Miniprotein binders against Heme oxygenase 1, chloroplastic (HO1). Designs and how they scored, part 9

Target 1, 212 residues: Heme oxygenase 1, chloroplastic (HO1), of Arabidopsis thaliana (Mouse-ear cress) (o48782)
Amino acid sequence: SKGFVEEMRFVAMRLHTKDQAKEGEKETKSIEERPVAKWEPTVEGYLRFLVDSKLVYDTLELIIQDSNFPTYAEFKNTGLERAEKLSTDLEWFKEQGYEIPEPTAPGKTYSQYLKELAEKDPQAFICHFYNIYFAHSAGGRMIGRKVAERILDNKELEFYKWDGELSQLLQNVREKLNKVAEEWTREEKNHCLEETEKSFKYSGEILRLILS
Below, E stands for the ipSAE of ESMFold2; O stands for the ipSAE of OpenDDE; V2 stands for 0.75 times the mean of E and O plus 0.25 times the DockQ between their complexes.

## First folded at step 7 (miniprotein)

Design c5 (at its last look DockQ between E and O 0.57; V2 from the best seeds 0.00; counts 0 for: pae O 1.9 > 1.5)
Fold by ESMFold2, look of step 7:
Structure c5 (fold): chain B 212 residues (1-212), chain A 110 residues (1-110)
Amino acid sequence: as target 1 above (212 residues)
Amino acid sequence: DPEEAEFLAELLEEIAEELERLAEELRRAGLPEIARRLRRLAREIRRLARRLRRGEVSPEEVARELEEIAERLLEIAEELRRGLPEIAEELELLAFALAWLAYLLREREG
C-alpha cells in the first residue's frame, strides 16, 4: 500500500538497528578504524565537505543533462540542483582568501561509483540520485547550515537555498520515482533497497568531512 | 565537551521548534490528536537537549533516543502522506535529520 520511495525511507530508518550498529562497531574497532570524530568543525574541514559534495553533484547533474535515456529526462531541472550553487559558494571562499582544496577520497569514490551505475544500472542510479538530494535536504541542510552559522559568522551559503519550496521540489521527485518504480519487479526493488544502504553510507562519509 | 554539547542541544531545539510549528499547523487543520503527538515528541527532544547540556546522557543513549523519535516521526508522516503531503514531507526531513545526528554520534562511540 506504500510507494517505493516510502519503502526506501523505512528501510533507511531501520539501518540504525542494534544489529547494524553492532556490526559497524566491530569494523570501527579495527586499529585503522580508530574513532576520532569530534564535533569540532573547522573552515578547512567544511571546505573539504563542500568540494567533495560538488564533485558528486557535478557528476549527477552532468549525467542527467547529457542523457538521452527517457527515464533520466524525467529528472532534469528538478530545482534541487546544487552544483552551480556550490560553485558560487566556493568563489565566495576564494574572495575571502581561502585556498580551495582538491577533492578527497569520499567524493572521488562516490562520483566514480555513480558514473558506473549510470552506465550499468540505471535503476540504482536513479535511486542514488534521489537519496543524495534527500540526504542533503535533511541532514546536510540542518547539520551543515548550523555548522556554517558557527564558523562563518552567520554567512548563509547558496548551497542551502532553493528557488521555490523545498518540500514541493522533493515531492515532485518522489512522485516521478514512485511512477518509474511501478514497473519494477520485486527483485529490482530489493536491489535498489540494497543500493539505498550504500547511498546513505557514501553520503555519510562526505557529511563526516564537516567534522574533520 | 561543553561546546559540543551546546552545539547539539541548539540543533535539537531548532528541530523541536519546527515540530511545534508543524503541530500548530495540524491543530489549525483540524487534527489536534496528531498535533498533540508532535508536541509530545518536541518536548522529548527539548528534554534530551537539557540532559546534553547537563552532561547527564551518553552519546549512545542520545543516538538511541534520537532514533526512536525519528521512527515515530516517520510513522506520523506516513499517516499524513495522502491528506497533507507537504507536512508529511517536512516531518520526514526532520525525522532523517535526527537519524543523521544519531549516525554521527555512533561514529564517536565506535
Scores: ipSAE 0.746, ipTM 0.860, lowest interface PAE 1.1, mean pLDDT 84
Fold by OpenDDE base, look of step 7:
Structure c5 (fold): chain B 212 residues (1-212), chain A 110 residues (1-110)
Amino acid sequence: as target 1 above (212 residues)
Amino acid sequence: DPEEAEFLAELLEEIAEELERLAEELRRAGLPEIARRLRRLAREIRRLARRLRRGEVSPEEVARELEEIAERLLEIAEELRRGLPEIAEELELLAFALAWLAYLLREREG
């Protein structure tokens, strides 16, 4: 039996292909050439990204840590936690003389949405949990390192370092997710999968802050 | 935008380098056929990066090609999951990275 995480990955991979192509084809007809926002990463934009990311991770990690819900209890101390690492990185930016911005609308909106889901919709919350951590561990770290190369003189941020072998940490979380999802109905599984698009949207809005 | 194209091309080159690293690990593990498949994908990504820098491809075409490559990486990862779970996981992460880049490209055109 292919674990539920394989279904989640498959949806994450496909949401990029078919349904967005159809929506993009509809909008491409009428949207005037919005100037392709220059992919010029700025330190200010990157700081906004880090601050909003920290707010999201703080929210996730606090919810999981404080929860007595059996489903969330399995995801305590995974080694994927990022809030502390981000705090260290933001302190480094202060030491460099940068002003740390307040969280922006994308981070605040996503943080609030996660709080609401955690109480009302555990399956949807787990979808966001998975996609946030795995997106960071994949494309997020690659983009972030490349930005750091361009604008931070190749500074290695703690945000892109893990205590332990990342592959093993991700595998352990995947196994826990698969186990938790074994108890879910097909309807609950589908509901979790349907939430993937929103997770990508909210994470994408935060990532775009790098270019702001 | 030429600067965007360059940034994305550089990211794609890094992904291609990681695929070549993993291909070398697979070769050392006695799986030279799978290693050749990964090296092929790495070459395809580098070709795409060069075409992107030249303005020869649209963002949508790039997104589509990245998704195709990502799917092929997932197939390889599935083949490796039992014998080489760590390499499988790294390939899955690279596939996710490519898919995520494809998403970002499409969301920008919309």
Scores: ipSAE 0.414, ipTM 0.733, lowest interface PAE 1.9, mean pLDDT 85
ESMFold2 (binder alone), look of step 7: mean pLDDT 86; pTM 0.872

Design c6 (from a3 with L64M W67F; at its last look DockQ between E and O 0.58; V2 from the best seeds 0.00; counts 0 for: pae E 1.6 > 1.5, SAP 70.277 > 70)
Fold by OpenDDE base, look of step 7:
Structure c6 (fold): chain B 212 residues (1-212), chain A 103 residues (1-103)
Amino acid sequence: as target 1 above (212 residues)
Amino acid sequence: SEELARELERIARELERLARELRRAGLPFIAELLRELAREIRELAERLRRGEVSPEEVAEELEMIAFALAWIAYLLREGLPEIAERLRELAERLLELAERLRR
């Protein structure tokens, strides 16, 4: 029996490819006149991205760490945690003389939404947990590393480094997710899968900050 | 395995074409990223031909690349919708290949 993570992966990948096309077509009608703004990543935009990302990871990791809920307890100290790594990176930026911005609306909105889900809707929360960490680990690191190389003179950020073998860390989390989901009803599984669209929307708004 | 390797090489060539289009559009950093992904796909195809990778390892790597392409497509959706759509199509093809490898 293919574990529930395979269903989550399938839905995530499908939404990334199909639903973004439909939203883009609706927005392209209104954005006709904005000159292709210099789609070059800026240090300021990238710092906003890092700060908002840190807020999201801080929120996830604090919820999991402080939770006595059996479902969340399984995801403590996975090695995928990013909040500390992001803190180190932001301190490096500060040492370089950059002003660290306050979190923006995208990060604050997503952080607040995650807090609400953690209490009310564990299945939906797990959907966000999965998609945030796996999107970063799978494809987000490739984009972010290239952006950092371009704007930071090839500085390697800690945000894109893991303590251990990333493939093994991801596999361990997948196994835990599969085990947790074995106890879920089909309706609970479907509810988790339905939350995927929101996860991509919130993460996408944070990713856009790079180009801001 | 050889059929899959040839399909991966076709995807890599399309990514390189898109990279050239992006460079002309004034997005050299995204163009470079696509070239790197195209290189990774080619390396994967070569390793597959040599039997150096398992079907599961190939599937995982293809999924990672597909995610990267999907995010790039998201970033380009407003300014370059045609390129974004072509990247999405490539991401879907990689996912289909990954699914076949896991069956």
Scores: ipSAE 0.500, ipTM 0.780, lowest interface PAE 1.4, mean pLDDT 86
Fold by ESMFold2, look of step 7:
Structure c6 (fold): chain B 212 residues (1-212), chain A 103 residues (1-103)
Amino acid sequence: as target 1 above (212 residues)
Amino acid sequence: SEELARELERIARELERLARELRRAGLPFIAELLRELAREIRELAERLRRGEVSPEEVAEELEMIAFALAWIAYLLREGLPEIAERLRELAERLLELAERLRR
């Protein structure tokens, strides 16, 4: 009854079912051991969030751009690309007198994992690709942009702007992913659903930096 | 439909109740986020009633709002686990409504 992308949406929402938490604890433990120290956003935390986000987008977009792998070619030039937009935003922060921090563990860990997936598990890589862009389009727009407005005197960052209609850009990618997944076995789909849970956690730990 | 719009309004009211709980718990920024998301849900319900958006457009926005709620629940999971669980349940209800709209 559901397209595969829709299955991924439902899985991401159920992060704390008791049985699933036991089975996935080892590899997410260092990520999940960073409790939120503050409940209010800070500019310092927001910069860490942007820098770690940029590292992840640099990783995704370089892998896609440099690949001759036929399946990855379908995901070039989606209009969702964020690395250059973040470069523009970070330059603005420098102009305002802020020092740009080094990447931190959440971004470095996810970037490394994505590089491994791109080489050894392309189905999982494509799953993470879609989920990262969807997460920004949803949570980034609805949480991260609101944070920026509050702490940056309503400055509108390029990170939250798209050339074209966002809904159409996402739908184009959704259709391509659903088509690719039609030939996957149930076991391959279930593996990608497990990776969707990981993507949510990795992205959530980067989001958490806003409040650190 | 009118049925779906009323269900969206019930979800928005629950988010507003949770926002008041969060303000009382000393978390005014998170409360503000919930109140804004509730406002978006109410406006979406009204556009749905007036036929100003397609069912697919509504479903997509509901999925995005549900994802944002799930991320807020993730942030709150250790400090306020009961509120986090209620937020996850609301996110699942939004996804179920989006699924109904795509039938």
Scores: ipSAE 0.774, ipTM 0.885, lowest interface PAE 1.0, mean pLDDT 84
ESMFold2 (binder alone), look of step 7: mean pLDDT 88; pTM 0.896
ESMFold2, look of step 8: ipSAE 0.673; ipTM 0.839
ESMFold2 (binder alone), look of step 8: mean pLDDT 88; pTM 0.895
OpenDDE base, look of step 8: ipSAE 0.482; ipTM 0.773

Design s13 (from b1 with A25E L27R V53T L80R)
Amino acid sequence: SEFLAELLEEIAEELERLAEELRREGRPEIARRLRRLAREIRRLARRLRRGETSPEEVARELEEIAERLLEIAEELRRGRPEIAEELELLAFALAWLAYLLRE
ESMFold2 (binder alone), alone request of step 7: mean pLDDT 88; pTM 0.891

Design s14 (from b1 with L22M L48M L76M)
Amino acid sequence: SEFLAELLEEIAEELERLAEEMRRAGLPEIARRLRRLAREIRRLARRMRRGEVSPEEVARELEEIAERLLEIAEEMRRGLPEIAEELELLAFALAWLAYLLRE
ESMFold2 (binder alone), alone request of step 7: mean pLDDT 88; pTM 0.895

Design s15 (from b1 with A25R L27D P28D L80D P81D)
Amino acid sequence: SEFLAELLEEIAEELERLAEELRRRGDDEIARRLRRLAREIRRLARRLRRGEVSPEEVARELEEIAERLLEIAEELRRGDDEIAEELELLAFALAWLAYLLRE
ESMFold2 (binder alone), alone request of step 7: mean pLDDT 84; pTM 0.855

Design s16 (from b1 with P28D P55D P81D)
Amino acid sequence: SEFLAELLEEIAEELERLAEELRRAGLDEIARRLRRLAREIRRLARRLRRGEVSDEEVARELEEIAERLLEIAEELRRGLDEIAEELELLAFALAWLAYLLRE
ESMFold2 (binder alone), alone request of step 7: mean pLDDT 87; pTM 0.858

Design s18 (from b1 with A95E)
Amino acid sequence: SEFLAELLEEIAEELERLAEELRRAGLPEIARRLRRLAREIRRLARRLRRGEVSPEEVARELEEIAERLLEIAEELRRGLPEIAEELELLAFALEWLAYLLRE
ESMFold2 (binder alone), alone request of step 7: mean pLDDT 89; pTM 0.897

Design s19
Amino acid sequence: DPEEAEFLAELLEEIAEELERLAEELRRAGLPEIARRLRRLAREIRRLARRLRRGEVSPEEVARELEEIAERLLEIAEELRRGLPEIAEELELLAFALAWLAYLLRE
ESMFold2 (binder alone), alone request of step 7: mean pLDDT 88; pTM 0.891

Design s2 (from b1 with L27R)
Amino acid sequence: SEFLAELLEEIAEELERLAEELRRAGRPEIARRLRRLAREIRRLARRLRRGEVSPEEVARELEEIAERLLEIAEELRRGLPEIAEELELLAFALAWLAYLLRE
ESMFold2 (binder alone), alone request of step 7: mean pLDDT 88; pTM 0.899

Design s20
Amino acid sequence: SEFLAELLEEIAEELERLAEELRRAGLPEIARRLRRLAREIRRLARRLRRGEVSPEEVARELEEIAERLLEIAEELRRGLPEIAEELELLAFALAWLAYLLREREG
ESMFold2 (binder alone), alone request of step 7: mean pLDDT 86; pTM 0.871

Design s21 (from b1 with E6D E10D E14R E85D E86R E88D)
Amino acid sequence: SEFLADLLEDIAERLERLAEELRRAGLPEIARRLRRLAREIRRLARRLRRGEVSPEEVARELEEIAERLLEIAEELRRGLPEIADRLDLLAFALAWLAYLLRE
ESMFold2 (binder alone), alone request of step 7: mean pLDDT 88; pTM 0.899

Design s22 (from b1 with L7M A25E L27R V53T L70M L80R L89M)
Amino acid sequence: SEFLAEMLEEIAEELERLAEELRREGRPEIARRLRRLAREIRRLARRLRRGETSPEEVARELEEIAERLMEIAEELRRGRPEIAEELEMLAFALAWLAYLLRE
ESMFold2 (binder alone), alone request of step 7: mean pLDDT 88; pTM 0.898

Design s23 (from b1 with F3Y L7M)
Amino acid sequence: SEYLAEMLEEIAEELERLAEELRRAGLPEIARRLRRLAREIRRLARRLRRGEVSPEEVARELEEIAERLLEIAEELRRGLPEIAEELELLAFALAWLAYLLRE
ESMFold2 (binder alone), alone request of step 7: mean pLDDT 89; pTM 0.903

Design s4 (from b1 with L80R)
Amino acid sequence: SEFLAELLEEIAEELERLAEELRRAGLPEIARRLRRLAREIRRLARRLRRGEVSPEEVARELEEIAERLLEIAEELRRGRPEIAEELELLAFALAWLAYLLRE
ESMFold2 (binder alone), alone request of step 7: mean pLDDT 88; pTM 0.897

## First folded at step 8 (miniprotein)

Design d1 (at its last look DockQ between E and O 0.39; V2 from the best seeds 0.62)
Fold by OpenDDE base, look of step 11:
Structure d1 (fold): chain B 212 residues (1-212), chain A 103 residues (1-103)
Amino acid sequence: as target 1 above (212 residues)
Amino acid sequence: SEFLAEMLEEIAEELERLAEELRREGRPEIARRLRRLAREIRRLARRLRRGEVSPEEVARELEEIAMRLMEIALELRRGRPEIAEELEMLAFALAWLAWLLRE
C-alpha cells in the first residue's frame, strides 16, 4: 500500500502545474506580453519573506508543542523546526544594521488560518504542516539559498541548515504521517488532499515577498 | 533575468550529475531522459537571457519539465530513493520558479 504521503506529493505537484496554468491562462489573455520581469530579489523583500516565514513556523511549532491532540503529539521535535533558526538569522540582519520589518498581510493571514484549522480541522492542518516543511526542504531551500547568496555576499543562513541528515529527518516525518493517516477514512484523506491548494496559495504569497 | 537563467543552469548541471550516476549504475535510458531535460532547461535559460520568451511561456515550459522530472522520480523511488528525492527537489524548485514568473 502506497503511504498517504505519496498521495500528498502527487496532489502537490499536480496543483503546481495545472491550477497555475489555468489561472495564468485566464489572466494572460488581457495582459500585454510584458518582457520577462526582472526577477531581481531585494534585501528588503527577502527580509519580509523571512519575517512572514518565521511567523508561520512560530505558529505551527507552538500549536504542535502545546497540543494535547494525539495526532499532533507525533510531530513534536522532528528536527525540521525553523522558528529558532529564523530568529538567529534575523538577529544577524540586525547586527548588520538592517531594520527588521513587522509581519505583512500574507504571513499574518496564514498564521491566523493555521490557528483556526488546528482547532477545527486536524486533517486540513496536517496538510499545511506537511506542505510547509516539505516545500521548504525541497524547492524553497534551493531558491532561498541562491537568493541569499546573491544578495548577502554568499552568507549561509541558518534557515537552510538542519541539525542532522535532512533526508533522514524528512523520512521520519513521512513515516509518522503515513502511520497517522492509516487510521483515517477515505473521506478524511480526501479532505486533507483538498486543502493542498490553499497551502500552496498561502506559501506562494509569502515566497513572492522576495521580489517585492 | 540573469539570476533566473543562472538558477536554471545550476538545475541543469544537477540533472546532468544525476544522469551520470544513473548511467554508471546501468540505467542509461533514465540517464538519457534526464540529459534531455537538462538540455531543454539550458536552452530555455539562453532564450530567457536573449529576451526571446515571455514569462508565461517560460513558466509553462518549467512546469512541463517539472512534471516530467516527477514521473522519473516516481520510477526511481523503489530502486534509488535518494536520487528520486533529489529529482523531486529539483522539480519543486522549477514549479516554484514557474509560480514566481506568472506575476
Scores: ipSAE 0.693, ipTM 0.868, lowest interface PAE 0.9, mean pLDDT 87
Fold by ESMFold2, look of step 8:
Structure d1 (fold): chain B 212 residues (1-212), chain A 103 residues (1-103)
Amino acid sequence: as target 1 above (212 residues)
Amino acid sequence: SEFLAEMLEEIAEELERLAEELRREGRPEIARRLRRLAREIRRLARRLRRGEVSPEEVARELEEIAMRLMEIALELRRGRPEIAEELEMLAFALAWLAWLLRE
């Protein structure tokens, strides 16, 4: 059969489209009345996004690097790590005279949940780990980089830079997760698929801060 | 709408780049499928700039394109895993944009 990550990605996409199809049966506004269509971004909203993102990456990367759990060890030094890159970016904002906000509920809530998963449900934690990096590499990068270009005079943030080829880095992590999941029961895999929907929502609430 | 249209144009450009790479490497039928999807995205971007589409219709079309990209990525997974990864990232970028539009 197919690898588990392939299954997880298709399920994530189907759950996303199924949920939106139900909402799409309702009366809608014109394109100019939606937040994205009329959006006027501010550096303050973008900073909330970066700070909440950093809290989540601090959480993930500390847990992975400090763990002696064999399954977590497979995910050390992926090249996807973002916390240090975000620290550099936030220092740049301070140099420009901006005040760095405190973390907000989306980031704090997800960080707390991830800490609980790492202790009580390591398989779910690994699935959230993958989904968070994938979400950043996909939507976060393409939406967030575009916003940064518009509001920061084309400043290239470190958050959107990788050493090496991003698609290869993601493929390497996919291969590691596929191998780890070969040892999982169907029930364990199904649980991870359920957690994938939660990861999409948590990550979406953090991404939405860009538009706040 | 101009912001969303510009993001869609960037995604279409990346699809065209990947399609050309696949054509050069002997996979012209898949390349043509990607180019058709890129053209659909560009048409949607033009309609957005003209104010000719509702947010709901845009989101639905993006979701349909995203699913078709996922299918192509699956077809490529064994032979060109890095391109499959890029296609999945683009598909989920479209899904995230659709998600933002429907809120």
Scores: ipSAE 0.729, ipTM 0.854, lowest interface PAE 1.2, mean pLDDT 85
Fold by ESMFold2-Fast, scan of step 10:
Structure d1 (fold): chain B 212 residues (1-212), chain A 103 residues (1-103)
Amino acid sequence: as target 1 above (212 residues)
Amino acid sequence: SEFLAEMLEEIAEELERLAEELRREGRPEIARRLRRLAREIRRLARRLRRGEVSPEEVARELEEIAMRLMEIALELRRGRPEIAEELEMLAFALAWLAWLLRE
């Protein structure tokens, strides 16, 4: 049998279909005009990705840690927290002589949206909470770590390290989300699922900074 | 991008590793399905290097492979939950690569 988290996984995967990629009416570019076609990783692009990621994790984790709202409080101290790990990595970049950029639009926009959802739309906020960590632990981790290997002489960033087994930490969060969702109506669950498309667009814009 | 082709090859290698693990554990049918998907990914990597395929075509193929991996992960959820988790993570890696290719 599958719980709500399994339903979220399948909805998330279906949102990467061809039909969903056409949503949003984005301009079609030639192969040569697409950044990805000739993409080679740079430290500058990667730093923009890390800085905007840290802004989002700072926002997300502060909301959770400061909350007395039972739904949010359930997700304190999951072991998935990334903000301090990213802080450590950015200090390492400074020690190597790199200039740390200021946050850019993708990170600022998502951070602000998360603050708004936390106040008015708990089901949507929890959808984004789960998908942010899931996106990082899956595709973001694979792509980001591969970029770091290419450009940082095999430096292992703290951003891709966890205390304990990642699979167990993720499973613990999935069980907490299933427990929280047991109290939700079908409409509230559907609302959370519908918000998934926005989660992928916001996270995808931040991931795209690696190409910048 | 040579970098994209290398990432696809790494995903294919991980699928082959998981397939061998499942074969040793007496699941040869699932192992064959994973090896088939790995071969599809390696073919896409070669076509990318040759410039023989559009980014949109690659994205579509990666999305189809990701969906097939999710189906296999579901089948393994009860008996091999750790392998199911690894397959889901690889599926979402392919989905995010498809996202980058479409935009």
Scores: ipSAE 0.630, ipTM 0.800, lowest interface PAE 1.7, mean pLDDT 83
ESMFold2 (binder alone), look of step 8: mean pLDDT 88; pTM 0.891
OpenDDE base, look of step 8: ipSAE 0.655; ipTM 0.853
ESMFold2, look of step 9: ipSAE 0.658; ipTM 0.821
ESMFold2 (binder alone), look of step 9: mean pLDDT 87; pTM 0.892
OpenDDE base, look of step 9: ipSAE 0.659; ipTM 0.856
ESMFold2, look of step 11: ipSAE 0.706; ipTM 0.851
ESMFold2 (binder alone), look of step 11: mean pLDDT 88; pTM 0.894

Design d2 (at its last look DockQ between E and O 0.51; V2 from the best seeds 0.62)
Fold by OpenDDE base, look of step 8:
Structure d2 (fold): chain B 212 residues (1-212), chain A 103 residues (1-103)
Amino acid sequence: as target 1 above (212 residues)
Amino acid sequence: SEFLAEMLEEIAEELERLAEELRREGRPEIARRLRRLAREIRRLARRLRRGEVSPREVARELLEIAERLLEIAEELRRGRPEIAEELEMLAFALAWLAWLLRE
């Protein structure tokens, strides 16, 4: 039996490609060919991204840590946690003389939504949990490293480092997710999969802050 | 965007590295497919630097390449799971870049 994480991964990949193509077709009419807006990351935009990312990771990690819910207890201390690493990076920015911004609307909105899901909808919450960590470990790491190289004189941030082999850490989380989802009904699995689009939307709005 | 062009070139270099690994392991057909995608990405990066493509066209081409990478990754999943995971990471990076190109 293909583990449920393979279904989650397939949905995530398909949403990234198909829904992006369809929305691109709808918007084709009205947006004047703005020249490729100088897609130049800014330090200020990147700091907003890091702060909002930290708020989301703090929210996820606190919910999991404080939860007595058996489903969430399996995801304590995965080694994928980012809140502490982001705290270290933000302190480094402060030491460099940067002002650390307050969290923006994207981060606050997603953090609040995660809190609401954690109480009401564990399957949807697990969808967000998986997609946040997976998106960061995959494409987010590549983009973020290149941004850091461009704007921070090749500073390697802790946000892009893991204590251990990332592939093994991800595999361990996948195995735990597969085991948890073995107890789910097909309807609960489908509900988790349906939440993927929202996770991508919220994570994407935070990622756009790099360009702000 | 020079930044985006540089990222696309790095993705193309990683695809060429993976293609060479697969060639050495006796998978020359898959290696040729990856080298084709790497050439397409480098062509897109050059067009992007010249301003010859709209953000929407770039996003569309990146998504098409990402889908083709995911197909190759699925073919490799049973025999070479590590390479499949690397290809999937690259596909996700392209998909995120395509998303960020949306105004």
Scores: ipSAE 0.621, ipTM 0.842, lowest interface PAE 1.2, mean pLDDT 87
Fold by ESMFold2, look of step 8:
Structure d2 (fold): chain B 212 residues (1-212), chain A 103 residues (1-103)
Amino acid sequence: as target 1 above (212 residues)
Amino acid sequence: SEFLAEMLEEIAEELERLAEELRREGRPEIARRLRRLAREIRRLARRLRRGEVSPREVARELLEIAERLLEIAEELRRGRPEIAEELEMLAFALAWLAWLLRE
């Protein structure tokens, strides 16, 4: 009755709650020992976020595009693809005189992990695939778009634009994933729920680059 | 932080838009729950502008609101799946803001 994507959303929310408790313990101890750090986004940090994001989307979209695996074919041409949009945005930054940085550890680590999953664990790969696009559509879009507007004199990046209705594009992919997961055992689902937790943690580390 | 307060206000505005849509469709009880959450978010934004709340308190309150939004999204999943998707995205926008505040 309850779709698998719904299970993933509740698990991911519980992870955020659990991480908040752990970070609260570290923050309390750090506050006692250090001044409170001010959140200060910079263009340099934002560029790192965009570059690491692009590495992840390049990885996902190349794997899907090059695959003859039938299950991956269902996830081609979703309308969510971001690599080309990011290429356009990074070209704009270069035209404005910015130096495009090299990818950093958060993006490189996640990209490598995704390559491993695509070969060894296709169920987990598909879950990471969906969760990466969802994380961008939810947090990356809302937070990153606002930061870009503030830091870049109201520039609207292509990264935050979709052809069509975003909620419909996400719903289409959710439906495909829910149908595929109906065939999974509880053990397989539980494994993918653990991978969902990893996906949101990896995506969060990339999002945090905005603060770097 | 003015940035965080502006983000919260945008999220509250979207919640109010969705609440009005649900009210027009004959779901005033859910609409009232969303409007209440929007008011809670706006109160949090005002406290942030006045410097009356720590980042740790903000993160905790955002996650509580996010969980309540996710519950409402699941109540709507069968009848209004696109609104449920939008609420889910807003819930996770709040969770990601809390994630950024962890440092």
Scores: ipSAE 0.685, ipTM 0.826, lowest interface PAE 1.4, mean pLDDT 84
ESMFold2 (binder alone), look of step 8: mean pLDDT 87; pTM 0.888

